VH-VL binders against Probable Rho-GTPase-activating protein 6 (rga6). Designs and how they scored, part 6

Target 1, 235 residues: Probable Rho-GTPase-activating protein 6 (rga6), of Schizosaccharomyces pombe (o43027r312to546)
Amino acid sequence: TNLCKFTFPTPECAPPSLLLPHIFAQCVHFLSLNALHVPGIFRISGSGPVIKAITEYFYSPPHFWLDETSEIFKRIGFPSYIDIAAVLKRYIMLLPGGLFTHKDILNLLVPLYVDSSRVKVPIDIRNEMAALCFSQIDSYVRFSILCSLLALLHQIATRTQELENGMENTKDSTLMKPEALGIIFGPLLLGNSSTDLSKSCPSGNVNDLMRFETEKARVEAKIVEGLIIHWPEVL

## First folded at step 4 (VH-VL)

Design k6 (from g8a with heavy chain L101F; framework fv_gevokizumab)
Fold by ESMFold2-Fast, scan of step 4:
Structure k6 (fold): chain C 235 residues (1-235), chain A 123 residues (1-123), chain B 107 residues (1-107)
Amino acid sequence: as target 1 above (235 residues)
Amino acid sequence: QVQLQESGPGLVKPSQTLSLTCSFSGFSLSTSGVGVGWIRQPSGKGLEWLAHIYWDDDKSYNPSLKSRLTISKDTSKNQVSLKITSVTAADTAVYFCARSFTYWDYSGDFDYWGQGTLVTVSS
Amino acid sequence: DIQMTQSTSSLSASVGDRVTITCRASQSISSYLSWYQQKPGKAVKLLIYAASSLQSGVPSRFSGSGSGTDYTLTISSLQQEDFATYFCQQYDSYPLTFGQGTKLEIK
């Protein structure tokens, strides 16, 4: 409901002049500047009371950009990155209709990001096709949410790679790679984009429907993984 | 319910064309998203995927063997055929056919397999 | 091509044992992995798809886990009928590729 003009903190990582809900903008802004290196970010569950306190804080005027000196951190303590990430994630969960509005979005994106697809798209055309899919989002606010989210997730994945490349041993690293972020955000971004199960499902019996739903979750995760990895090329 | 059965010549001479047939029941290749693939296994070795045919007559081939492989189907007879040209001793293997589902046009797992047919290439 | 490596060609075990079979991909396969069971003279059977999902009709003692490049098939309490060769297969990328197999033998 309360929209604001938004510039992603690293301006080259997102389209200019985005339009975001204030709560979403606050979360993206803060996490992009402060929380790219947090183990288990978006995977680890936050504290319900803390998430509520942060959400209520964002509804109270005056609305200043969240930073280390903000009053909320004096009240709840500073390592609240996981809770701020949870506020962002809950916003997406509550968004009616999801972010991709086209009912056949999975059929459009599978050839771009799933290498075992029988439909082959030349690598030099892949990014143009992805950009076309983004251009079909009929809400500038939803487009802005998706672009700023993918910019953030790409930054997290890039920071994870940088830190792990510097490590002597990556064993037991809980930093978030594109695969892990895809598992979390696949269903959130794509889960309700295709409701025509009979068109894609090879069989209508109960066992095949259960298998179909498992594979749907996998392909959603794989698509979002690809979008995160290739985000700068889609811009 | 779902059953697949391979049939082949058993013995083939080097440089000849090997022809294999898969006959199946309990499903139809006219059903959207259904496909049949061929996999082989040389004695004491692992499995190697060869080719796939889909309900809409689209085909996929292992790039290492593509120039020698032709897969086709007869939907009315519930049969899928595979031809391998210019065979050598390296083509001696048990050949399996198996059903697969495709999801949003990507290949899935093989959920039902035939028992396999042994093909020996020798002079 | 994605290379699938099963770290052991054979394992010896006794009925009642917990058995773990490992499979490593040469690159991340995003859980696009299936496990198969092969017995001499019998059709190959699908046990696990999507790395961790149990195929209908497969006993609950079988389970799969893993992510990225490293995957495992676990049999929680080995039964007599479980002595067989087990294969992993990736379906993330063409060509579809299999591990070399792990033969589970009676101790």
Scores: ipSAE 0.480, ipTM 0.783, lowest interface PAE 2.8, mean pLDDT 86

Design k8 (from g8a with heavy chain L101I, light chain A50D; framework fv_gevokizumab)
Fold by ESMFold2-Fast, scan of step 4:
Formats: C-alpha cells, sequence, structure tokens
Structure k8 (fold): chain C 235 residues (1-235), chain A 123 residues (1-123), chain B 107 residues (1-107)
C-alpha cells in the first residue's frame, strides 16, 4: 500500500512515471547509484538481522532517498550493498502471484530468448513480442517493478562487461553476468507459470518429473538472461 | 520398462532411400513432453544428431541434412520412422533412436537409447 | 555450430583408480551438458545431465563438474563394469552436438 511515483536514476533505462512500493523504490534507487560493481550481488544472501533492520527502516515514515549519510548506516555500517540487494530480492519472493500473470508466459517467451527452442520467432519481431508480453501484465505496480528490476539488472551486467573487458584474466571474476543473474531471477520472475506437470510426466516416475523441472528452470533462466541483455531494445 | 529398438535393411545401394524404424515400449508419444530422436555414428567417427519428433507431431531436423530427412510417427503402434533419400557411402553408420523429455527444447538430452542398427551403403 | 572436444580419445586405467574425462565446448554452454556411457552390444546410458546432476540409478562414484566451456566427468573408484566409451553432449544451442568420445581401457 505504500506506493510512490518513481523515475529510474538513469532515465533512459526505464519507462517514465513508474509506480513502485516505497521499499522497492528505495532499494532500486540506492543500488543503481552505488552498487553496480559489487562482486556476488544478489547471489550472496546477506545478514538476516541487517536485512530486518533495513526493512524496518524503510517501513518507518518519513524517509528521504537512501544515501551514505542515512541514519540506518550509523547502526548497520555503510555500504551494506549485499544486504540492500537481499531486501529487494526478498520483496520479490514475497510478492503474491508473481510478476507475469499470463498462464502461457513461458510458451510466449521461450521462442524469443531460448536458442534451443522448438518454436523460433524471427529476431526482428522479438522486441515487439516481448513488449506485447509486458503489456499483458494486469497491474501497473507489477509492470513498474519488472521494468525497474530489469533496468537495474541490465546496468549491473553492462558494468560487469565494461570492467571485465579491461581484465587480463576473467576466470577469477565474481562480478555478475546476465547468465548468473538469469539463474537467480528466472525462478523468481517466471516460476509461478502454470504448466500441467501431470501431462508432462510420461511414465509418472521421479526421473521424468525431475528432468521436466530441470528443463523448466533452464528455460526460465535463459529467458531472464535474454531480457537482461536485450532490455534497451524492448524499451 | 522403457525400451527402444531400431530396425533397418542392413544393406542399401547408393542413390536409394534408407528407411529405419524405432519400436518402443514403456512410454507413449501421446504424452506431453515426450519425444524420440535419431542419432547416427559412422565407424570411427563422432555422433551426429539427425532428427526429432515430439508428442504433438512437431518435427526438427539437422540443418545439414534437412533436405534428405523425413521423420514420422505411428502413435498407435509405438513406432517412429526415419527416411533418408539419395544415400551415399557417407551415410554408412550405426543408427540409434533415443527418448527425450523436452517440452520447449530441440531434443535436449537423451535418457533411454536403442542399441543401434548398422546400415552399410554399398553396391 | 558448437564443437565439443574431448581431450583424449582413450585412457588406460586399473580397477580402483580415480579417472577424469574432460570435455571442452567451442563457446559457453551454460552447464547444459550431459555425459553418456556406451558399452559394445549394450544400450547407451545417461549418467549426468546439467553438468552435475546424477541420473537416478547411476552409482555415486560418478560425478560431473564444470561451467562455461570446460567440463569434467569423474569416476572416484573405477569398477570393472566402468570400462566403456564416455561422451559429452551440449543442449545449449541448436543443432545438438556431441564430443568424439573417450574410450576407457584396462591398463
Amino acid sequence: as target 1 above (235 residues)
Amino acid sequence: QVQLQESGPGLVKPSQTLSLTCSFSGFSLSTSGVGVGWIRQPSGKGLEWLAHIYWDDDKSYNPSLKSRLTISKDTSKNQVSLKITSVTAADTAVYFCARSITYWDYSGDFDYWGQGTLVTVSS
Amino acid sequence: DIQMTQSTSSLSASVGDRVTITCRASQSISSYLSWYQQKPGKAVKLLIYDASSLQSGVPSRFSGSGSGTDYTLTISSLQQEDFATYFCQQYDSYPLTFGQGTKLEIK
């Protein structure tokens, strides 16, 4: 219920005039300005007590935008990037019904972003099809959450690529690439898609079910990876 | 239990059409997510994926061979067939059929295989 | 097309040995890789899928690891029944491609 109008800090990276829950807006704003180059961002779990302290702080009115001078950092220490990322991730995990509401969202997005797909869509209509899928989101708040999240994830991926292009050895890098972000956010954004598992289990045995679930997780990760990479083209 | 068994002519003359049949039990191609693919292995060489057919009669073909390949199924008989036209010595290989559990992907990985059938193309 | 290369075509080993078989993809395949075992006159068996997931019924001495372009299959304590040809397969991109195989032979 605590909603605010939001402009992404890099305005060209997101649609104008988004409407976000205050806690989500605070996290996106802070991370976009301060945390694009943090190793393991969103992968590392953070500290439970610190996450709770940050969450409680954002639910207390009134607050200005979070920055290094904010009162919370006197208590938990600056910068707490991992913990703020964990607050953002937890907010999405607890959101009832998820972000995409269309029951066939996986079937619509797989041809656009999964190279091994049985059904393929010409590259030149991918952006139009993706935009159509976004337009089917019933809630402007859910639409705004998705757009601001993808804008943030795209910025992180872009910064990672810029930094790694300057490295002699990238094998030791713990910076987050689109592939890693897709693994984390695939299930969070797409995991509630309605797929009839009873029809998809040929013999009813555990092996068939496990392999189907593995494929589902794989395509969810690939879709989010593709959305992160191609986000500027969807805008 | 899941079983697949290939059958073919053994010997085929150059320029003829090669017909292969895969007979299976323990599953049905009417069940969503099930597919059957064909893979071949020439003597002393690597494995090459040829074609795949899915429960919904959707079909995928290796682009390098697509013009010569036709895959079909007979769900009532639990059979999948592959035809290769205009065969040459290069088509001499052991031919395998294998089951996959894939809803969205081309073939994926294969969990059950037939033991293979040798086809020799010679005059 | 993605090329899959197994670094050796054959390996010699004794029962009880720790054996590693390697597979390299020409580009990143995001852990979408399976390992198979083939014995003469027997059906091919799936051992590992998604680079590290053990297929049901496969002995725990088999394990897979790797990411990006480099992958390995490990047999922690080789048994007599493990002498076979092993090959990897990617399913990241169409068309599906296989490694050339590594034959595990008695030393």
Scores: ipSAE 0.412, ipTM 0.691, lowest interface PAE 2.2, mean pLDDT 85

Design k9 (from g8a with heavy chain S32Y L101M; framework fv_gevokizumab)
Fold by ESMFold2-Fast, scan of step 4:
Structure k9 (fold): chain C 235 residues (1-235), chain A 123 residues (1-123), chain B 107 residues (1-107)
Amino acid sequence: as target 1 above (235 residues)
Amino acid sequence: QVQLQESGPGLVKPSQTLSLTCSFSGFSLSTYGVGVGWIRQPSGKGLEWLAHIYWDDDKSYNPSLKSRLTISKDTSKNQVSLKITSVTAADTAVYFCARSMTYWDYSGDFDYWGQGTLVTVSS
Amino acid sequence: DIQMTQSTSSLSASVGDRVTITCRASQSISSYLSWYQQKPGKAVKLLIYAASSLQSGVPSRFSGSGSGTDYTLTISSLQQEDFATYFCQQYDSYPLTFGQGTKLEIK
């Protein structure tokens, strides 16, 4: 559908020329500028009617970049950070075919972000190997979605770290760390990867299948956590 | 139905080579993703991972002990062996072997263990 | 190396009690954590993998929770056969490392 050229607000976090779906670009732009320190961002579901209103707003006539003066906020109130984050997340959930399309993407990324991997990647080439995996994404739009999303998630994680470094007790913090973001976005970014169950789960045993699915979710989360932490180094 | 059992010499003199054997049933080391590891526990202390061997004959060793360790397998006999050279009193421990499954080639936890075999290093 | 700390080396409890055992990693291990039960003269038993997933055949009174560096094993209603030593293990990075163990003793 409608694509637009996009420049991420923080230059070091993304390539200068991206191509994004309009609705995705609006959400990333708004959240990057306004919502890096929102407790529970992406974890809290938001309001269904508000999410629908925001989504329909972006499918109406051409708009300026979303800000506090935007017409939609006269109808739903400002700020609607949680709801705009929910729109972004739902967009990714509904993408046909997902974002990483390589059938062996988990096998390629595990050695880079799971230190107990039997395949050892030297620290000085780890980021180059990650960049190579991204270069294999066969759609510039999907590549742009991943780059802008990881840039946003990296900003959120960095802001959380900055704020928590000043806190006396971090255990009460509901700000989003890379680990929590990885749990949310791991399945969304990597969950559609084709898996040969006979290779990864050699028995037809239902118990082994349950364990395989649990380890798949965990390794997806770990990979996305690593990508969030090291994102600027991958670029 | 998975079972593992360790066997060892019981007593070994300082500076000698300790040889341990793990015999197992209920699975095969020719099966994709399957591995066997060795873990030890000195009296009153915690568990220490030593080495792994995998279905494809790849091996991993604890870096602090790597120069002294050799792990090998005999798939036809359902056995894994561990050798530790130049033993000292610090190597006195109960030695366990345990099965692990790899997922995307990372080392996992140990889902089935043997009961352990005590090895005492003493003159 | 990642250090795994079980600050309580032993604790006393009675049948029927809710028991909590804690494990702390020296750095984030992203739920790459398992819990084991060790009884004298018996094989060590895997209880929980991936921090919160119950191993097949393990009673439902056992549960795991936690994230980052802090993890917990809970026994909701202690049974006589649960008096044992419990170990946590990380598999996030090499070398694989274990906690010191927490011995559950009859009160």
Scores: ipSAE 0.504, ipTM 0.793, lowest interface PAE 2.6, mean pLDDT 86

Design y1 (from z12 with heavy chain F104W; framework fv_tezepelumab)
Fold by ESMFold2-Fast, scan of step 4:
Parts: structure tokens; C-alpha cells; sequence
Structure y1 (fold): chain C 235 residues (1-235), chain A 124 residues (1-124), chain B 108 residues (1-108)
């Protein structure tokens, strides 16, 4: 319910001066500074009681930015990176309404980021078109949420790449790549935006509905994967 | 004027090789995925292969996988199909085709521009 | 090995409506495209994404797709509509383009 002015900790990764819900700002700020290299971040489930405690703490003003001296960590232990990531993810999941205002957002983004798209867009035009899609978001709060989240996910993916480039064998790595982050955040960010894909399930039976949902999730995952990889180029 | 023109067809003995080319003009070739589709005399259309706009990904029909190679040269606006170990069953008119838009962006979608075709006959 | 089934031939009287079917398991969940091919010529796209038409194709051509059957409908049939018609889908599970066997339309 409470909004605050927010500057992403690495200013070059986000537009200047965002406006975020307080709980979202706290999670993004903390994770950006402390949790870019955590295996399974956003994928591994947190502890329900810990997630509840963190959520309730943020609804009890006043609070400064989270760090190791924060009062909550005296109660639940420091640091709870997985749990704070879970709070952020649950906040997005429970947001009323969509994060994009253009109802055809999937159709606009598919040519830019889905490798299976039949219309291939040159990189320079892709960045320009993606920027135009973001400029059409008519809620500054929704715009700020998307920008700060994509900045965070891009930083995590970049840190994963840096660390894995130093590894002799990446087979057992559980660090989060853009592909894995896209699978998690695709449906969360784009699920509300798709009405055109309903055409893919005209019969309404269970098998057709499952096939439709699987294909929708695949497309959404690829779009978010592309946005994560190319985020600095969209800015 | 958007067009595709195939060349390189001819008569060849089984087990030999043949290279087909497709020259594109009138559109930005480097922005589109391209396909090869064939049609045996008196028979229906059969998909052969696809190549992404930048040449990074390729897919083949099972009947030609391991024998045919699709390539492109975006600087020359040309699509190629290298056909090795040719069989009698490869006898067909070969068309190159450009991907067309669909409402939400599948790669292997409709084809709006087709070449006029080049005949490949594999016989002894 | 996804398969599309079309009747070998369909006849229509001039001015009447022709309907060409394309059968496939759960084809209603796919985007179906239709091509017209006249003897000695390359195919021409007449309907795409189940029911959309290229701007140069007359509105007499329309399509539908539901359940296990897609249909190409040609209203007010003309002699110039005589051709072979092919349906086509992209099968995302195999990354394959699949064509139907074709239907010969005769206007008599």
C-alpha cells in the first residue's frame, strides 16, 4: 500500500528515480546488494513462517533499508536470501491486474525475443521496439516494478555467467541463468497479458487446455529470458 | 517487387550430389527465416528444411536429415541447399519459400513468397 | 509423426459454396494455413492463422478451425478457383512443418 522513491543500487541498470511499493523496494535493494550469487535463488522455496515474519515486518513502519543490523534478522537469522526472494516473488504473484497496459503485449514481444518467431527483428530495432513497449505502460508504479525487477534479474544472470566462466565443470551448477529465471518469471509477468493464445484452445477439453498452458508458458519464459539478457540495451 | 528465384536443378544419378540456390530480391532477406519445400511429380507438398534469419538454427525433415545441408549468405541474399547421397525418392520440384506473419509469431508458420521451383530428377 | 488428412477431391457448381476439410488430432489447437496451387505454378497463400486472409485474397475465401477439423470455405465459386488446395500446420512438439495431402477442387 505504501509507496517510496527508489534508486536502484547500480544506477546504470535502471531508469533514474523509480516509485515502488515499500516491501518490493526493500527486497530488490537487499537482493541486489547481497544475493546475486545464491544457488537456486527464486527457484528454491523459502520457509513459510520466515516469509510471513518478513512480510509482517515490512507492514510495520518505520523501517530503514535492510542490512545485517536490521531488527528482523535478530529474530529469523541473517541472511535469509532465499526467503527474501520468496517474499518478492509472492508480492508479484499477488499483484492485482497486469504489469503491461497493452493487451497485445505478447504479440509485440514475441518477434523481439522468441527464437521461433517468423519475423526476425535486427538488434537495433529490437531495442527501440522494446523501449516503446515499456513507454506504453500507463502506471509509473507498474513500470518501476518491471524495471527494478529486470535490473535485478539481469544482475543475477551476469553474476552467474561470471562465476560459471571460472568453473572447470558447470554440470552441477545451481546458479540461476536467464533461461531458469524466464521459466519462473514468465508466467508471473506476462500471464495476465495473453488473450490471443486462447485461440489455441478452442475445444475446451482438459488435454487441449494443458497443451495451451504449456505453450503459453514456453513463450512467456522466452520473452522474459530475452528481456533479462538484453535489459541494458532496452534502457 | 519481392521475388525468389531457384536454380541448380537437373538430372543426377543415385548417390550423387546437387546444390540448389535461391536468389532473393525486393525485401530485407536477412530479416526472414527461409524454407525449402519439395513436391514430387503428381504428389503433394513436403517440407524439407528451415534456416533462421541469422543462420544460427536449422531443422530438417527426417527423410533428408544427415544428407541435406541448408545454408544462407545474407550479404548476397542467397539461400542454398546442398543435397548429398541423392535417392530416387528425392525426385521433385524444389521451392524456396519465405516465412509469413501469423498473429502471434511462430517460426514455422505460413509462406507468403515462393520461388517458381527447380526440378531435381534422380534417375539412372 | 503428426498427420493432416484432406479429401482427395471436392466438386462445386458455379456460384455455390465449396468446403474443403483438413483433419488432424486436436488440430483446433494449431494455427492452420491454406494454399492454392494451379497446374505448373507455385503455391499461393490464401488463408493463414485459421481465418485471416492476405490483403490480396478475395473475401470469398475464409477459414475456421475447431476440435479435430479445419475448414477452408470458398463462397460464390468461380472457374478460376479450380486448383489443388493444401492445409499446413507447424508442429511445435517436433519443430516440423506438416502439409495435408491436398484436395482437388473442380467447378462444374
Amino acid sequence: as target 1 above (235 residues)
Amino acid sequence: QMQLVESGGGVVQPGRSLRLSCAASGFTFSSYGMHWVRQAPGKGLEWVAVIWYDGSNKHYADSVKGRFTITRDNSKNTLNLQMNSLRAEDTAVYYCAREYSSSWGELYDAFDIWGQGTMVTVSS
Amino acid sequence: SYVLTQPPSVSVAPGQTARITCGGNNIGSYSVHWYQQKPGQAPVLVVYDDSDRPSWIPERFSGSNSGNTATLTISRGEAGDEADYYCQVWDSSSDHVVFGGGTKLTVL
Scores: ipSAE 0.000, ipTM 0.407, lowest interface PAE 15.9, mean pLDDT 80

Design y2 (from z12 with heavy chain S103D F104W; framework fv_tezepelumab)
Fold by ESMFold2-Fast, scan of step 4:
Structure y2 (fold): chain C 235 residues (1-235), chain A 124 residues (1-124), chain B 108 residues (1-108)
Amino acid sequence: as target 1 above (235 residues)
Amino acid sequence: QMQLVESGGGVVQPGRSLRLSCAASGFTFSSYGMHWVRQAPGKGLEWVAVIWYDGSNKHYADSVKGRFTITRDNSKNTLNLQMNSLRAEDTAVYYCAREYSSDWGELYDAFDIWGQGTMVTVSS
Amino acid sequence: SYVLTQPPSVSVAPGQTARITCGGNNIGSYSVHWYQQKPGQAPVLVVYDDSDRPSWIPERFSGSNSGNTATLTISRGEAGDEADYYCQVWDSSSDHVVFGGGTKLTVL
């Protein structure tokens, strides 16, 4: 894999001295600087040929940081925010073993971010437990990917809130909120993790299996939504 | 089983109103964008409207903009289309459709689940 | 407004390959999806994101998209493939879903 040392563009938003796959670093760097305000970012699918062109470009020298003057944009046009976001998502989809290495991660994170009762885990305890879960990631590259991704998603959500606070009517806003980003990234970050919920599904009943998978997706989305909102406190 | 069931169709006179509903079951309705697509008898598919998973965004085909309103109630797993000032050219089977999501949660503006459709006939 | 153009009909002999085209200005930059619709039934997604196939769709169905033409390819045509086929894109400039006019595939 072609790894590179990475500093998140807003240094306070991520741990220092991250180690990222080159293609992932390029996407995070570019989107953090240029694409926090893009409607439907990560939700809207990109163009297959454009995504392929971007991916091939990142595997060809020279390895300069992507910006508006980059050669690739003469071929695909600038801006290509949606397509670069799609490259980032596809990288995560194809990553073997996912980002969390502990198989029981969902059971650990559910009490922290999925509030189904009147009793809530105190904020201080939640942040400490989340940080502990991150410390269980036994790959510095996977840890770096997760930290830089959550930093990016938090910035997008923050920018969305800032822009929507200035709007007279937010009902027509297509900007991405933490809930939307959680729906997209929940399954990507947590979908391969085991959970006690899998033992509650009645065997052989397809309706119960669908109900179970639907509930699992909701839980995953809520966890990632919470991590996005509270990322600075976990960091 | 993942299902979408439309209701509310019927025969209506030009200039009047009709409200279509779509009941979703078997999946987390609140996680998906929803669309209305129509098809006039013997004609092709025509997109009508979309509403995002949280109700924050809505878009309409130019032919229905200002006359139709798409809404959703995530607590009841229902999608609605309020159709005002109906015209003869609105005569069609109306389908409720769900945006496709990959196994990894990647969203596409493709439609993987469709209802059976409900017929709306605008005639005098 | 963006327009997708499909031939009204395509015929293929059993066991032969059918190709249904979808023309659009710079359509290669769009993500194209394809639907199969049999008489009296709702459409079924057969190809999404230019060339990907849902797990419930046979490998005989494939897609491509470049330049001004997207193509749905159905190998080893069967009587059960007779249907209307529609291409579809999301046009980000107008925030609209656009469908092609549809192609009737006949296997005879």
Scores: ipSAE 0.000, ipTM 0.450, lowest interface PAE 15.7, mean pLDDT 82

Design y3 (from z12 with heavy chain S102Y S103D; framework fv_tezepelumab)
Fold by ESMFold2-Fast, scan of step 4:
Structure y3 (fold): chain C 235 residues (1-235), chain A 124 residues (1-124), chain B 108 residues (1-108)
Amino acid sequence: as target 1 above (235 residues)
Amino acid sequence: QMQLVESGGGVVQPGRSLRLSCAASGFTFSSYGMHWVRQAPGKGLEWVAVIWYDGSNKHYADSVKGRFTITRDNSKNTLNLQMNSLRAEDTAVYYCAREYSYDFGELYDAFDIWGQGTMVTVSS
Amino acid sequence: SYVLTQPPSVSVAPGQTARITCGGNNIGSYSVHWYQQKPGQAPVLVVYDDSDRPSWIPERFSGSNSGNTATLTISRGEAGDEADYYCQVWDSSSDHVVFGGGTKLTVL
């Protein structure tokens, strides 16, 4: 019911003419313009009550694009980057059916971004296959959510790289790299695929099931890390 | 199916060290923040420490800061608490607990899975 | 540090409604979670995020949170509800988890 036409603030980072839920559009727009260099973004916990206040604010009658002068910030304080990032993350988590509609998405993406086999896919084929996977998303709204999210995460990763290139020791940096973002968003974007544990674990052993789940999370993180790094090539 | 099992508790003298372990099973351990919570005999729940899903951030209760160290090994699905310079007031049942969060990878603060607890007694 | 205050004990007659309060300065701005602990057992999450309930917890458990008081409500009280109940918040100013002192519920 509350969809809006959306142009990503950095137009070259996303397809034109996206269609996003109002809440998601507000969060992406605000974070893209104001929060690319926030340490621990998406990793640090927000405040539950503040997250609720932001969410309820977006369910109110139509508002203009969120900025530092917006009325909500008089109530919750500014900056609230961490809390707005948490609203965005929770929105994705609560989507029924997730963002990819086919359970075989992992089978398609693994050989492209996770070299767990002896066969390597050429870069040209990888980009084409990744684009094909995105084209299989049944909903234009879900497609738009995924594209705008990856555009945002790519911008964050790029800004982190720019800032860290000026540091003598990057070991102490808390800015978000593709690896860290992949760990956060891997399970979120890919983990909703229905998995039959009996069929996925040949031994049925509890230890083997735990190892399988750990490996699945690693693979999901690697896929999202790769998508973030190479997002402009998929566009 | 989802379980947390603590081990390593026992009787120790003041000033010594003890290491607690928590074995996780039935869920993707690497996706969740983990906590240690303790309860002294006949007393209420007291939070001890937290470690984020990737081990990158940790927080401690003031009463244990500088003495206790929380760590995790995601490859082995284990959570650890290294307890140094133990005091009589550290005597308690120690629980490991998983942070409940439907957005995964985020420290939310509710605890949906608890271990059975392991008793630590600090006395002569 | 932030402090949560609970009454040490509450009693309820079988079939009646028990209400356990958790007091805190401006607690309505926090997300409050509730745990049930029976003797010799680990705590069990019964209400989270003020009023949400895990799917395995009966509908007769509910919560509310506003102003300076959060409340756990247990309708149609049963003998099996006898336990200690704890409220809990995350205090973002200190990055600490804070528990209330606990309330012993007796079903007489």
Scores: ipSAE 0.000, ipTM 0.417, lowest interface PAE 17.4, mean pLDDT 81

